# Ledger of designs, part 8: miniprotein binders against q5jf28

Target 1, 318 residues: q5jf28
Amino acid sequence: MERERLIKTVEAILRGAGYRVARLDLKGSCFDLVASRLFLLLFIKATVNIDTITEEQAEDLKRLAKFFKASPLIVGLRSKSGELEEGVVYERFGIYALRPETLYDALLNNELPAVFAERGGLYVRINGELLRELREKHGYSVNELAQLLGVSRKSLLNYERGEQAVSLDVAIQLEEIFDEALAEPIDILRAKVEADLNVKPETPLEREVFERLKKLGLGLVKVKKAPFNAISTEDDIRLLTGIDERKTRSTIKRAEMVAEVGRIVNSGGVFILEKTKAEVVSEVPLIPKESLEEVKDADELIELIDKLKKEIKEKLFS
Below, E stands for the ipSAE of ESMFold2; O stands for the ipSAE of OpenDDE; V2 stands for 0.75 times the mean of E and O plus 0.25 times the DockQ between their complexes.

## First folded at step 3 (miniprotein)

Design cf
Fold by ESMFold2-Fast, scan of step 3:
Structure cf (fold): chain B 318 residues (1-318), chain A 102 residues (1-102)
Amino acid sequence: as target 1 above (318 residues)
Amino acid sequence: STDELLHIAQQLVDIARQTGDELLIDWAIELLTEAARMSGNSQVLLEVAHALMEIAKQTGDTFLVYEALLLAREAMQNSGSPELQREIDHLIQEIMELQRRS
């Protein structure tokens, strides 16, 4: 239940800040929430202990974030080292991890964090050029300021060149000495990540479906830890694409999640099955893989998806 | 009503303290959450935050300390009363002290 309360709290923070939010109830997913406001898009993994996130989940989260030009975030309460501190940014597999209070401050108080945790210490990136200007203006030599701060001459020069972050204690001392803000905020809402988008399909059915979609002119971004298997893309076409052998309760649940996620990321959804009667779940069509042979290109696939959605609405309101 | 939810939640917490019934604590948290959802009023949010802190002290649940902090901050933003703002600030300081001890 602690995890459930954490997810509800994060969702409440996002909605309170004016974000549109979709929540996933999917075990093992690389994200639990996706949220959009204006040009900002966030993929969030909520986990009580940030050390429980797997490398596979982290890679998929970064892959989704890179594709959608979104920021990935982990929101949690503790690590193996104990409780996470408010206002401190942690890192897990290259993804920022922080407390819900830190997210609240960023979204509702317009207060970005500036402190990050590394190797058991707390650090701050500072404006090194401004530091040098202030040092010279106040008449301190490099050695004099280094002695005042209790750091080496080499460290101070690295600080001024922007090559080394300062400890939190040093950051506090610098702002006391110069009476000027030197800390650089960490833009957790616009984090850029790198990920390999050219991941191969894993199952025989995925390979067959990917090949058929490629023949239609669609590019594919494979993911494993999400309610869909791939993102199919061509020009302005984006489809969250599920692939299953047959329709199960899991298929239906994931189609519902795909519909909600798609609304936030401005993408359509489709599930391609080995054998099925064409149908629609929450505006997400479920179609047999043979239907891909009936269309000549990506545009005709979109027309088929739109036709199926219209036919279901007409049946319900006839 | 919001007042009824708060009253029932407080009674459940008191009974749980006497009997050791953790199910009553879960029920109390649900009622407190509903009260906060129904009303963004600073007084209600402060009362919910106080109740969550009481439960946190009983159970050792550090997540409830975090939830209490979040609600107290929201109460501060919604408050136009200097007296109420002082009460909220006192609670925030108490919460931060407890987090340092954990």
Scores: ipSAE 0.000, ipTM 0.175, lowest interface PAE 19.9, mean pLDDT 84

Design d5a
Fold by ESMFold2-Fast, scan of step 3:
Structure d5a (fold): chain B 318 residues (1-318), chain A 80 residues (1-80)
Amino acid sequence: as target 1 above (318 residues)
Amino acid sequence: SMKKIEVTVRGVSPEEAKELAEFFAELLRKETGAKVEVEVRDGVLTIRVEGDDPEYLKELAELLAKWFEEKGYKVEIREE
């Protein structure tokens, strides 16, 4: 399928650029790939049509990005208006969206995009101070250059002040006239986003587990569109926390995903279940809710998690 | 089934060809698990990829072809 090919392409681009990558196969997830290289961390949603992303997915993606100090990114092929253009940055709910070819150029050619789409047009932010210097050096008055570009005097002054982006056509004309790069790149790999990290649990079981974890001293960030229900924090320790009523095939698959994601974001994982025997799936402990009553604080919970992981290692190496 | 794709790039200098060959061979091997062969002869760079995911390989070949064409090279893709 087209989506499968897109995800594989994005993964190939990231790995080729030296990123460590974990891929999720989870319907409705706010991200499909998480990638890390040195100090850069990317949460990526891959979707053929960028308009299919829901506001709920976008909010969770921004929430994860904000919490992990990562950059969110959407990689896609089209919108309601047709195919996305290479080298053009689109926006969806405050998140940059672009083609895989644009990501390729950024990561493998060190060529960041400079063109962005807005209200049906294509625009470029330019170095206004450099524009003014080049205009003066070449002997153009404000009116003369404005007339040459086919823009108003006021627009030209706004360009020079950095208060207005130029159309793509004007950007091309300026670089042709002055034979100098004026475009400001868009740093798609270090995007900063805002998100509300204080989201309430939705189900009775989630509410009960959240209250127990809070009483143990853990901070909690709720997410809905991910293989885990919350991120639990205690000092420098982070746990991708799943919550289920019982162990199902879905629970096992999500625990495996949590293990993979955790390795990239340097976080542990745990699943809290209403009814289960204590066990470990892909180094992610599954523990019954009652175990939260048996520990007095976050330190004892971490100790329990470490003990369970150690017991499994001892069985594997015996 | 096994499928083969070939990307041929013309007008490449010997030094540039070596760098491009090493870069793309590593990228394709890491990501496709496919057999990747790179050949440079008389200013022509040929990248051959053989694997069992033809649509994914074609997509990668098209990305590579676009990259080379944007740099001013003449590119040909062959699928078998």
Scores: ipSAE 0.000, ipTM 0.134, lowest interface PAE 19.4, mean pLDDT 83

Design d5b
Fold by ESMFold2-Fast, scan of step 3:
Structure d5b (fold): chain B 318 residues (1-318), chain A 80 residues (1-80)
Amino acid sequence: as target 1 above (318 residues)
Amino acid sequence: SMKKIEVTVRGVSPEEAKLLAEYFARLLRKETGAKVEVEVRDGVLTIRVEGDDPEKLKRLAEFLAKLFEEKGYKVEIREE
């Protein structure tokens, strides 16, 4: 229930900031919301306790973010250490995690956070060159300012070189001493992540489909915790690709999700099944695996998808 | 041979213009290898793209224009 309230709050914040949003109702998914505004693309995992996100979910989230040139983000309320603080950026498996209030300030008030949590403390990255200038203008020696801040001489020199973040207490003291903005904001909306895009298929059906798509000239990025099994790509072609043994209620629901996600990330969708009659769910074709033998390359696959969409539309109006 | 395309976006706030300039430079340079220049002046964002594949540049410009138009901006494309 708390989770439902959190997701609705995040969706409202995004929509209020002018984002197009697709919400996923998929247990275990690496993301719950995908949102775009102009060239900003966000994949968001909403979880009440940020410690519940698994390494597997985090890796898939980073793969999606890397492939789509998007920013991954975790929005939550607490950790094992207690409630997350407003204005503080936390980290899980290399992904920024923050409160919905922090996201609200970033998107609607243009106030990026500057405080980050690390190793049980709160820290701020500062403009070291400006710190040195202010120290000299106010007539403080390195030792005098270090003593005022309660830090070592070595730490102060590292602060001025930009080699070490300051504690939140030191950042507050610096603001009081100099009455100047020294904090560097954390751009939570432009986070870059690294991920291995060469993940192998796991099931026999996935291996067969992947081998066939590769023979058609498509590159493949496998994901496990999403409404699709892979992203298929060649030149300008992008397909969110689902793979199932048969059509189930889950297949239909995931095809609908793929259609919504595809609109946000400018990608088509297709589901490949061992046994099915060719049909279309929310602009996403469901085709039997043997249909891949009817095409010679990626372009012919797109032609098959387009033909199926057109034929089904014509049948609905005849 | 080189082809040049200019995309002009109007009605952009200074904050949005900075974000768009950074995203255009980042996206276009990394994905296309084309020469990209982004300029912001008086609430107008201008993106200039130069490359040796005119069909790819045209498709890219049309794609970008569609994204801006979907967000309610006024967009012009000029080929040179």
Scores: ipSAE 0.000, ipTM 0.184, lowest interface PAE 14.1, mean pLDDT 83

Design d5c
Fold by ESMFold2-Fast, scan of step 3:
Structure d5c (fold): chain B 318 residues (1-318), chain A 80 residues (1-80)
Amino acid sequence: as target 1 above (318 residues)
Amino acid sequence: SMKKIYVLVRGVSPEEAKKLAEEFAEKLRKETGAKVEVVVRDGVLFIIVEGDDPEKLKELAERLAKEFEEKGYKVTIREE
């Protein structure tokens, strides 16, 4: 219940802010929502307790974000330390984590957060150049201001050089003393992450499919915690690629999710199965592995996908 | 080197085109460091994106195209 309410709240915030949104209902997935608006693309993991996210989920989320030039984000309500605070950015495996209220302020009020949590404390990065300017204008020496704030001279100099974040308490005192906004906002909507895109296929079937797709000229990015097994790419072609031994209820659900995600990230979808009758689920073709032998390059694969979509439409009206 | 990409949105009435042009000009200025120009002529909304990162410009153009296609418009992308 709590998790369902969280996801619905996040989706409502995104849609209210004008984002196109796709929602996934897939246990173990590295993301639950993907959202796009103009120049922004977000992959969002929603979880009541941010500490329940696994390293494997976080790594795949960063991998997807890096590939699509998107920002990964965790939205949650608490951690092992208690309730998350509004306006505070937390971190989990290098990914920003925050409350839905913080996301609401960023998207609907154009108010980015500035406070971040680190090792049990709350901190703020400040405009060090502006701090020095304000200190000098008000006639404070370095030692005088450091004494007023209860910090060392060395710490104050590091603040002014932009080499050290201040505690939240110090940030509040500074803005009270100078009556100026010193906090640097955290751009949670344009976060950049690093991830290794060269992950090896896990199963014999995945290896065979990857080898064939590579021979067709496609590059491949493997993911584990998503409704697809890989992203296949060549020039401007992108395919969210599922790989299964056989068609199951899970395959059908994941194909539906792939269709929805693909619309948001401007990518097609395809499922490659060891044995199946060619068919289409929500505009996503499910084709037998042997069909890959019938095409010579990526363009012909796209033509095959388009042909199958058209053929199914014609059969429904015959 | 500087590159240009044109995103053409067709099927827009003059009233809708003006509204969309005003909305996009404001949002694009706030969201990017790239030079963005929005022009409306003969029921076609032209979004011209210029910058020195061709891959980022292509991704931007595709996102814009999807936004308008979702609303039911006809969209064409032209690279220079």
Scores: ipSAE 0.000, ipTM 0.250, lowest interface PAE 15.1, mean pLDDT 83

Design dh1 (at its last look DockQ between E and O 0.44; V2 from the best seeds 0.00; counts 0 for: pae E 4.9 > 1.5, SAP 74.326 > 70)
Fold by ESMFold2-Fast, scan of step 3:
Structure dh1 (fold): chain B 318 residues (1-318), chain A 94 residues (1-94)
Amino acid sequence: as target 1 above (318 residues)
Amino acid sequence: SIRVTVTFEVKPGQEELFEYLLKFLAELTRQEPGVESFEVLRDPSDPRRYTIEETWKSREDYEKHLQSEEYQLILKWLEELLAKPPEIEVHEVV
């Protein structure tokens, strides 16, 4: 399967499950799809080989997920070790990675995965308290059950305390012995990730724009691998903020993507340019950095953006 | 060329999802170089009955389609929504 078909397949799964979806066509981006449904928000990176994801992409994906209280997810088909197995959760830089079939089961069959890959093996987290109850109900001592499973007494005690995951083989044996579901599902749709939101701007123009936005009272979350450079925020104000020296075809394309993403994450968009005349691309204003000096605070910036959008729209149709 | 007719009987309540996935399969399949046509049909008298009518330039093209990762994956999902196995008829156009 080629990357384009994989992305279309993931989008189809999300839309079939009732999600609103925005897709990006941006090389090197930390995500390809953003999807929302009710209280769930997913940022998804789709790649045929999960090992091609860079640490920079992973860090930015986790920053976006943390800021928007969303779950990051990688959907792929293989790794350097071979084909990914359906029903198995892999990990890349702290982000869950899984096959499209696994995502389909989670979203459309209400069947979360329970098996995860680690250090070349397959493992399952089990309900240790339930294991202990079942062991006692069936009359097994710790030593007797450990011997049946081919594990040490210490390992079995760790399983019952929830301190150690079992191998897939042990999980299968437990199901055969007790005929009960012991596996704990992995909640891939509500993954909580840690990320540093206090990342410094890298270019001189970014530093200047960040300083000006901060003087307006806006907090800033810097990202590099996205169609925008930062998220500007204050109370209920959220702006996906692009920064460029001049308007190029790339700027226009990214503004269109920002408009689509913004609708899914309930955020506005703006591009701040070193030199430009004010204009609007797909409801996203492109304004010169000097315009930031014309406003006193974040509220006035929003008013300026809205005024520009209205004036430009009126000119187009008059 | 090869003409294939596939008939489906969908589980009650799964019609909307089935149709959505079937249309998605059609969209992907129409992009394959060996396909001449791929049509999704719904029985107006039976909301649970769908038919695919497809024509392929050659048997080899049809067999490549059946072996594709995309087809196998989507087919698995479609089959989960069926009340009965799909009915497949293959004919050579003479």
Scores: ipSAE 0.253, ipTM 0.723, lowest interface PAE 4.2, mean pLDDT 89
Fold by OpenDDE base, look of step 4:
Formats: C-alpha cells, structure tokens, sequence
Structure dh1 (fold): chain B 318 residues (1-318), chain A 94 residues (1-94)
C-alpha cells in the first residue's frame, strides 16, 4: 500500500465511524488527518513505515494533541522490524502507532487493543486485583501459580499489583487457566501525551509577530510541521496562525487547510504576512503585520478577523 | 458501457455505519476516470435495503476499479455489515 492509499483508508475508517474529517495534503506535516466525533478528537499521522516519523514531527503532533485535548495517533503498516500486527499497539516518541485494521476495530467494532509491543516482545496489562481474586478462588498460592506460569514469585506479585506488564504468552496462559479475560484495553482514543512547549520562532518575521501578539495578550506556541506556524495558548482564544513573508500558492493552500482543520477543532485561522493586502482565502483572513498595530488586544484582533470574514462574504454575494 | 447494480441488505442497527461507508465508497468511485454515473438508491419500504447503480465506460474500467486496494478494503468492511451476500447484476448498455 502506498502512502496515499493508506491516508484514504484511514479517512474511510474515520468517516465510517461517523467522524468529521479534515485531510491535509501537506508533505512533511506532523498530521495528515484530523477527526472529531462527539468528545473525541484525533490527530493522525499516516505513514506506511512508522519509523519514518521524525522526532520533530512527533513533538509537533504531541503539541497539537495537548492543546486541543486530542489523542495523537500514528497509523501505519510496518516498522523497521517488519509488518505491524493487527490488534497490537506500538509506540514512537510516546505516540501510539497501529495498523488501520486495529483502528477499524477500535472505532467501528468498539474493540480496543490490549496487546502492546515493547523491546521486540508482546505484552499486556492485566487487572491485577482480578488476577489475585482468581488465584485465591482457585486455591493457588503465589508460589504455585508462579511456578505453573514459569515466572518468578516477584513477577507474579508485580502482576497482581499492576506494576508490571505481562508477556502475551503468560497472559494467554492465565486466561486459559481461569477461563476469564484479564487483559486491560489500551484507550488509544484518549491517549495522554506530554509535549515540549519551549519552541522558539525560527524566522525574524515569526519573532516579530510572536512579540506583537504577546503584547496583545495572545500567547503563541510555534508549530513547525503544520499548515500553520503557531497555535494560541489561551483557553478562550483558539487561533491557528500562519506566518509568511508574501502571498504565494503555498500560502493559499495552507490557508485552505487551516480553514478545514479549524472547522474540526473549533478554531479560527489567520495568516499574518509581511506584505499583503487584507484578503480572505477560504474564510481565513490574510492580514499585513501592520494590522497588529491597529488593535489594542487579542479580542480586538478576533473582531478584526470576524469583520474581514463578513466584509468579504458581503462582497461575494453582492 | 456497462451498468452495474448492487443490492445490499444491511444487518439491523448497522444502517448508519453502512451509510457512512457507502458515502465514502461513492466519493471514491466518482473519482475514477471510467465511471459515468454512481447513484445510491434507498428502499423507502426497507431502510436496510440499498442499491448502487453504477455506469462505466467499459468493463475494463470497472474491473480496474474492483482491483483497487481501497475499493476492496471498503467492500470488505461493507460486507461485514450485510445480513446476506450482495446481489450483483452487470448489464451491457448499448
């Protein structure tokens, strides 16, 4: 399967599950899809080989997920070690990675994966309290059950405490012994990730714009691998900010993508340019950086953005 | 040209999911260069019955579409939602 086919497949799964989906046609982006349904928001990087994601992309993906209270996911087919298995959760840079089939089962069959890959083995987390109860109910001592499983007494005690993951083989053996499911599902749809927020502006123009917006009471975090250059940090102001020197075809395409993403994540979009006339592309205003001197605060900036959107709608329908 | 008619009977309670997948299938199929038309007909008397009516410029174009990995994957998922195997009719349109 090629990357394009993989993205289409993942889009189909998400749409089939009733998600609203925005697709990005941006090479090098930290995400290819953003999807929303009810209270679930997903940022998805689709890559045939999950080891192709860069640390920089992963960090941006985690930043977006953290800010939008979303789950980041990598969807792929293989790794450096081989094909990904169905029903198995992998991890790259603290982000869950899985096959399209595993995502399908989670979204459409309401079947969360329980198996995860670590250090070349397969593991599960088990309900340690249930394990203890079952052990006691069946009359096994810790030593007897540990011996039966071929594990140490210490390992079994750590399983019962939930302090240690169980190898898949031992988990299967436990479920066979007790005729009961013990594996805990991995909530890939509500993954919590940490993200580094200390990303600096890369260009002189980005630095200028960040400082101006900061003076208006709008904090920004730099995002490198997205159609936008920054996201707002304020809880009440959700703004995807593009920054460019001049209007190019790339600026237009990125503005279109920002509009689509913005609809999914309930965020406004703006592009701040060093040189432009005020215009709107796909409901995203392109404004000169000088316009930031005409507003007193972030609220006035939002009002300006909304005014520009309205004025252009009126001109298009007049 | 060929006309393909596919009739589906969806499992009870899977109608919503089927409609979403069918919508996606329609979007994908309409992008194929050989497709002339793609219509989804709903049975007003049975909410679980759907019919696709497709017209293709040639049998070859349709067969190429059937070999699409994307189509096969969506079809596999649609089939999981069916109460019975789909009924497929292919007619040459003169």
Amino acid sequence: as target 1 above (318 residues)
Amino acid sequence: SIRVTVTFEVKPGQEELFEYLLKFLAELTRQEPGVESFEVLRDPSDPRRYTIEETWKSREDYEKHLQSEEYQLILKWLEELLAKPPEIEVHEVV
Scores: ipSAE 0.037, ipTM 0.521, lowest interface PAE 3.4, mean pLDDT 89
Fold by ESMFold2, look of step 4:
Structure dh1 (fold): chain B 318 residues (1-318), chain A 94 residues (1-94)
Amino acid sequence: as target 1 above (318 residues)
Amino acid sequence: SIRVTVTFEVKPGQEELFEYLLKFLAELTRQEPGVESFEVLRDPSDPRRYTIEETWKSREDYEKHLQSEEYQLILKWLEELLAKPPEIEVHEVV
């Protein structure tokens, strides 16, 4: 259970840094933790070997991050090539991947990483304008500095234009020569990602429910690897939306996770079932699909959700 | 059996984070095979002074603990919060 200990460690880092955290216990999910502090929101997949994340999981992680304006992150210990290095940022499917120590330094020491792994080794992006100014101040021609560093003139010009990263060795030499910090940090807490939000329903029931929700005026963002099937949206309405044929232990577990995730991402939750009586699990209503025919728009759906939650509260206090 | 006592002096203002991380280390350590007890203690007269009291079935078990990735990771973080190096005493239980 090395993975369980990794997840606990990441959760401890986040909570120690003052984040509110929801931990997911769902096999195959695109994330294990979601965490927020002030305006920062992180979706984190924790995996011992970062090469085990699937493309499908990564795409869903990016969809969630893009929709919620969050930063996606993979936290792990090794790759197929060996151990991950502390302070080095890796990348899988366009998502930053790093060790727990690197996350700790970013959150608790305010030290963002600057080194990333690429083909051929470790690299750093540098402040190219400052490099040019320092070179000129110290009296080096482009050719003289390139010779000193063992790089081509073309490469040095590209460094100064901000068009090319430098090798770690060259970055160290530059900072030793000029006695100045030239490395540009990687903002792992505000990463921007690209994602295709157009994903088709997986089942006939899901398709039927999506069509009804669209008729109510809700947009849908489908995900495959989460405790919910989609995010239903209209204006400032956001519903983490689950879909099942009937209430099972899995349905209840997923509803509980949806409630916890919803608190972190400031979203409501609902499960639409083919067969059930209306009820509430952890403040998440479970309603039969026929209830969608009883409301005329998104506002009425929210009213139904709120009514069910209110009725359960009243019974708990009576 | 091996008895280990570790005393910490925490940097001013870091007590809350230190205690949180030390309790987390205790939680993980209690799950290890070969640990008999693991107690976190706070000096009632000095809130910056903490002690852990550990008992291990054997020296071999204690040495395996010292080499675990979880211990080494958390130890690095705890040491950043200390005013001075921890004081460690190791004894055999007779």
Scores: ipSAE 0.160, ipTM 0.672, lowest interface PAE 4.9, mean pLDDT 90
ESMFold2 (binder alone), look of step 4: mean pLDDT 86; pTM 0.817

Design dh2
Fold by ESMFold2-Fast, scan of step 3:
Structure dh2 (fold): chain B 318 residues (1-318), chain A 94 residues (1-94)
Amino acid sequence: as target 1 above (318 residues)
Amino acid sequence: SIRVTVTFEVKPGQEEKFELLLKYLARLTRQEPGVESFEVLRDPSDPRRYTIEETWKSREDYEKHLQSERYQLILKFLEKLLAKPPEIEVHEVV
């Protein structure tokens, strides 16, 4: 499967499961799809080979997930070690990576994966307390069960204490022996990630715009691998903020993407440009940086954005 | 094809432990490609008596089963719970 077919497949799975979805066509972006349903928000990077994801993309994906209280996911088909297995969760830079079939099972069949890959092996987290109860109920000693499984006594004790994941082979044997589900599912839809939100702006223009926005009372989360440069926030205000020297075709396309993403994550959008006439692209205002000096605080900036959206819409349709 | 009957007499008080292991053996054996049937039976008049009735596609399939390391390991645990050695009867279907 090529990248385009993969992304379309993932989008179809999400929409089939009742998610609202926005898709991005942006080279090098940390995500390709953002999806929302009820209390769940997912930022998804789709890539044929999960090893092609860079550390910078992964860090930005985790920042977006942390800021929006969303779950990041990588959906792919293979790694340097070969094809990814259905039902197995892989990890890339602290982000879960899995096949589209695994996502399908989670969303449409209510079947979360339980197997994860680590250091060339396959492992399962089990309910160690239940394992001990089942072992004792049936009269087996620690040594007897360890011998039956082909593991050390120490390993079995660690399994029962919840201190060690078991190999897939041992997990299968345990469930066959006791005829009971022992595997703990991996909640790929509610992954919690850590990320540094205090990343500094890189360009002179970004530094200037950040300072102006901070003076308005807005907090800022810098991102590099997305259609916007920062998320500007204060209380209930959230703006996907683009920054460019001038209006280009790239600016227009990114503004369109910001509008689509904003609808899914319930955030507004704005582009701040060094030189431009105030205008609106796909409901996203493009304003000169000098406009930031014309407003007193974050609330007035939102009022300016709303006014521009309304004025330009009325002018185009009149 | 091959038909095999194995009869067990369990030590008093070891019935629960034995039954779990016997059911485990049944689940594993039913996954083997050479097996046609594998049934575990309990004598309703004697809680210490269990019987396995199994049918195999060929003698070669049955012999592969007997030589598997996992079967041998399970068998050693089963033997510890038995009051006497298991009684095995093997028949070839003509």
Scores: ipSAE 0.151, ipTM 0.677, lowest interface PAE 4.9, mean pLDDT 89

Design dh3
Fold by ESMFold2-Fast, scan of step 3:
Structure dh3 (fold): chain B 318 residues (1-318), chain A 94 residues (1-94)
Amino acid sequence: as target 1 above (318 residues)
Amino acid sequence: SIRVTVTFEVKPGQEEKFEWLLELLALYTRQEPGVESFEVLRDPSDPRRYTIEETWKSREDYEKHLQSEYYQEILKLLEELLAKPPEIEVHEVV
């Protein structure tokens, strides 16, 4: 209901700003939208209440963002403290969270937010070097300016060194006193995150497939809360890799999602199944696990994928 | 060419939410191949009164817009915030 409207709103904002967008309809996924434009790539989790994000979802979202050099983002409407404020950046598990209006301003008005919420207060990071220059130019001593702002001498020195954010009230006072923009914008579109990319496979089949792919020379990044189980990589090769015991309706839906995501992140897709006849769903091959035992390296796997895609296309237009 | 004017009277206190939805509607509508213009206007003398002025290349293009999924979804949300039903005027530009 409310969630569906939120996702549609975020998608509309992204498309209106010229982004290419893929949407996922996958329960429990760490992201709902992936979007690209020029040099920017965004993985977005849309949730009405930002407190509903689990640590597992956040970890996987950060893994995807780190691997693809993308920015992770949560877009929501409220938290346990009530409605999120427009223009304010919140945080969940190290990921920026904000309202759709804030995203709209960033993408369509080129207006990045500068205020962030922390520990029940609102804060702003300022240009400390510029603050010191303005203080000296206007003839204020450290003590005099600290007194005007109602802060300690130590706090003011920390502000000037860029070691401490100011409260929103202090930020307003500073800009009123000096008549200069001191606030540093928060670059929500180019956030850098850290994540552990070395996550172990969960099932016996997943362990077997990972071991075989590693023998082919592929590195693997495991994810749990996505339409694929891993990202397989070697040099310029990137494959969104699904693993299932058998073909089900869920497998087909996830293959379709992998195709859509892949086009946005410039990656191929493949599903490795214990039991299946080789086939292609939305340009994503579904191949039996045994096929991995017949190829020598990553290059041959890519050749197999490309061959299957070509054969299906030729049959479709025969 | 078809010109459509839609006038809204918003429930007190819902002005910001209504504007946000109108901006969303504008975002989607301006991507339609048949639209010539789509403008959202606020009455400077009445903060609760908004007007949409839209021009379509043809009546057929306008009718396709009315049947679009995004239009239906957003319109339903907008109507919940209105003090009165919207006034719609459709004219053919001579």
Scores: ipSAE 0.000, ipTM 0.170, lowest interface PAE 16.1, mean pLDDT 86

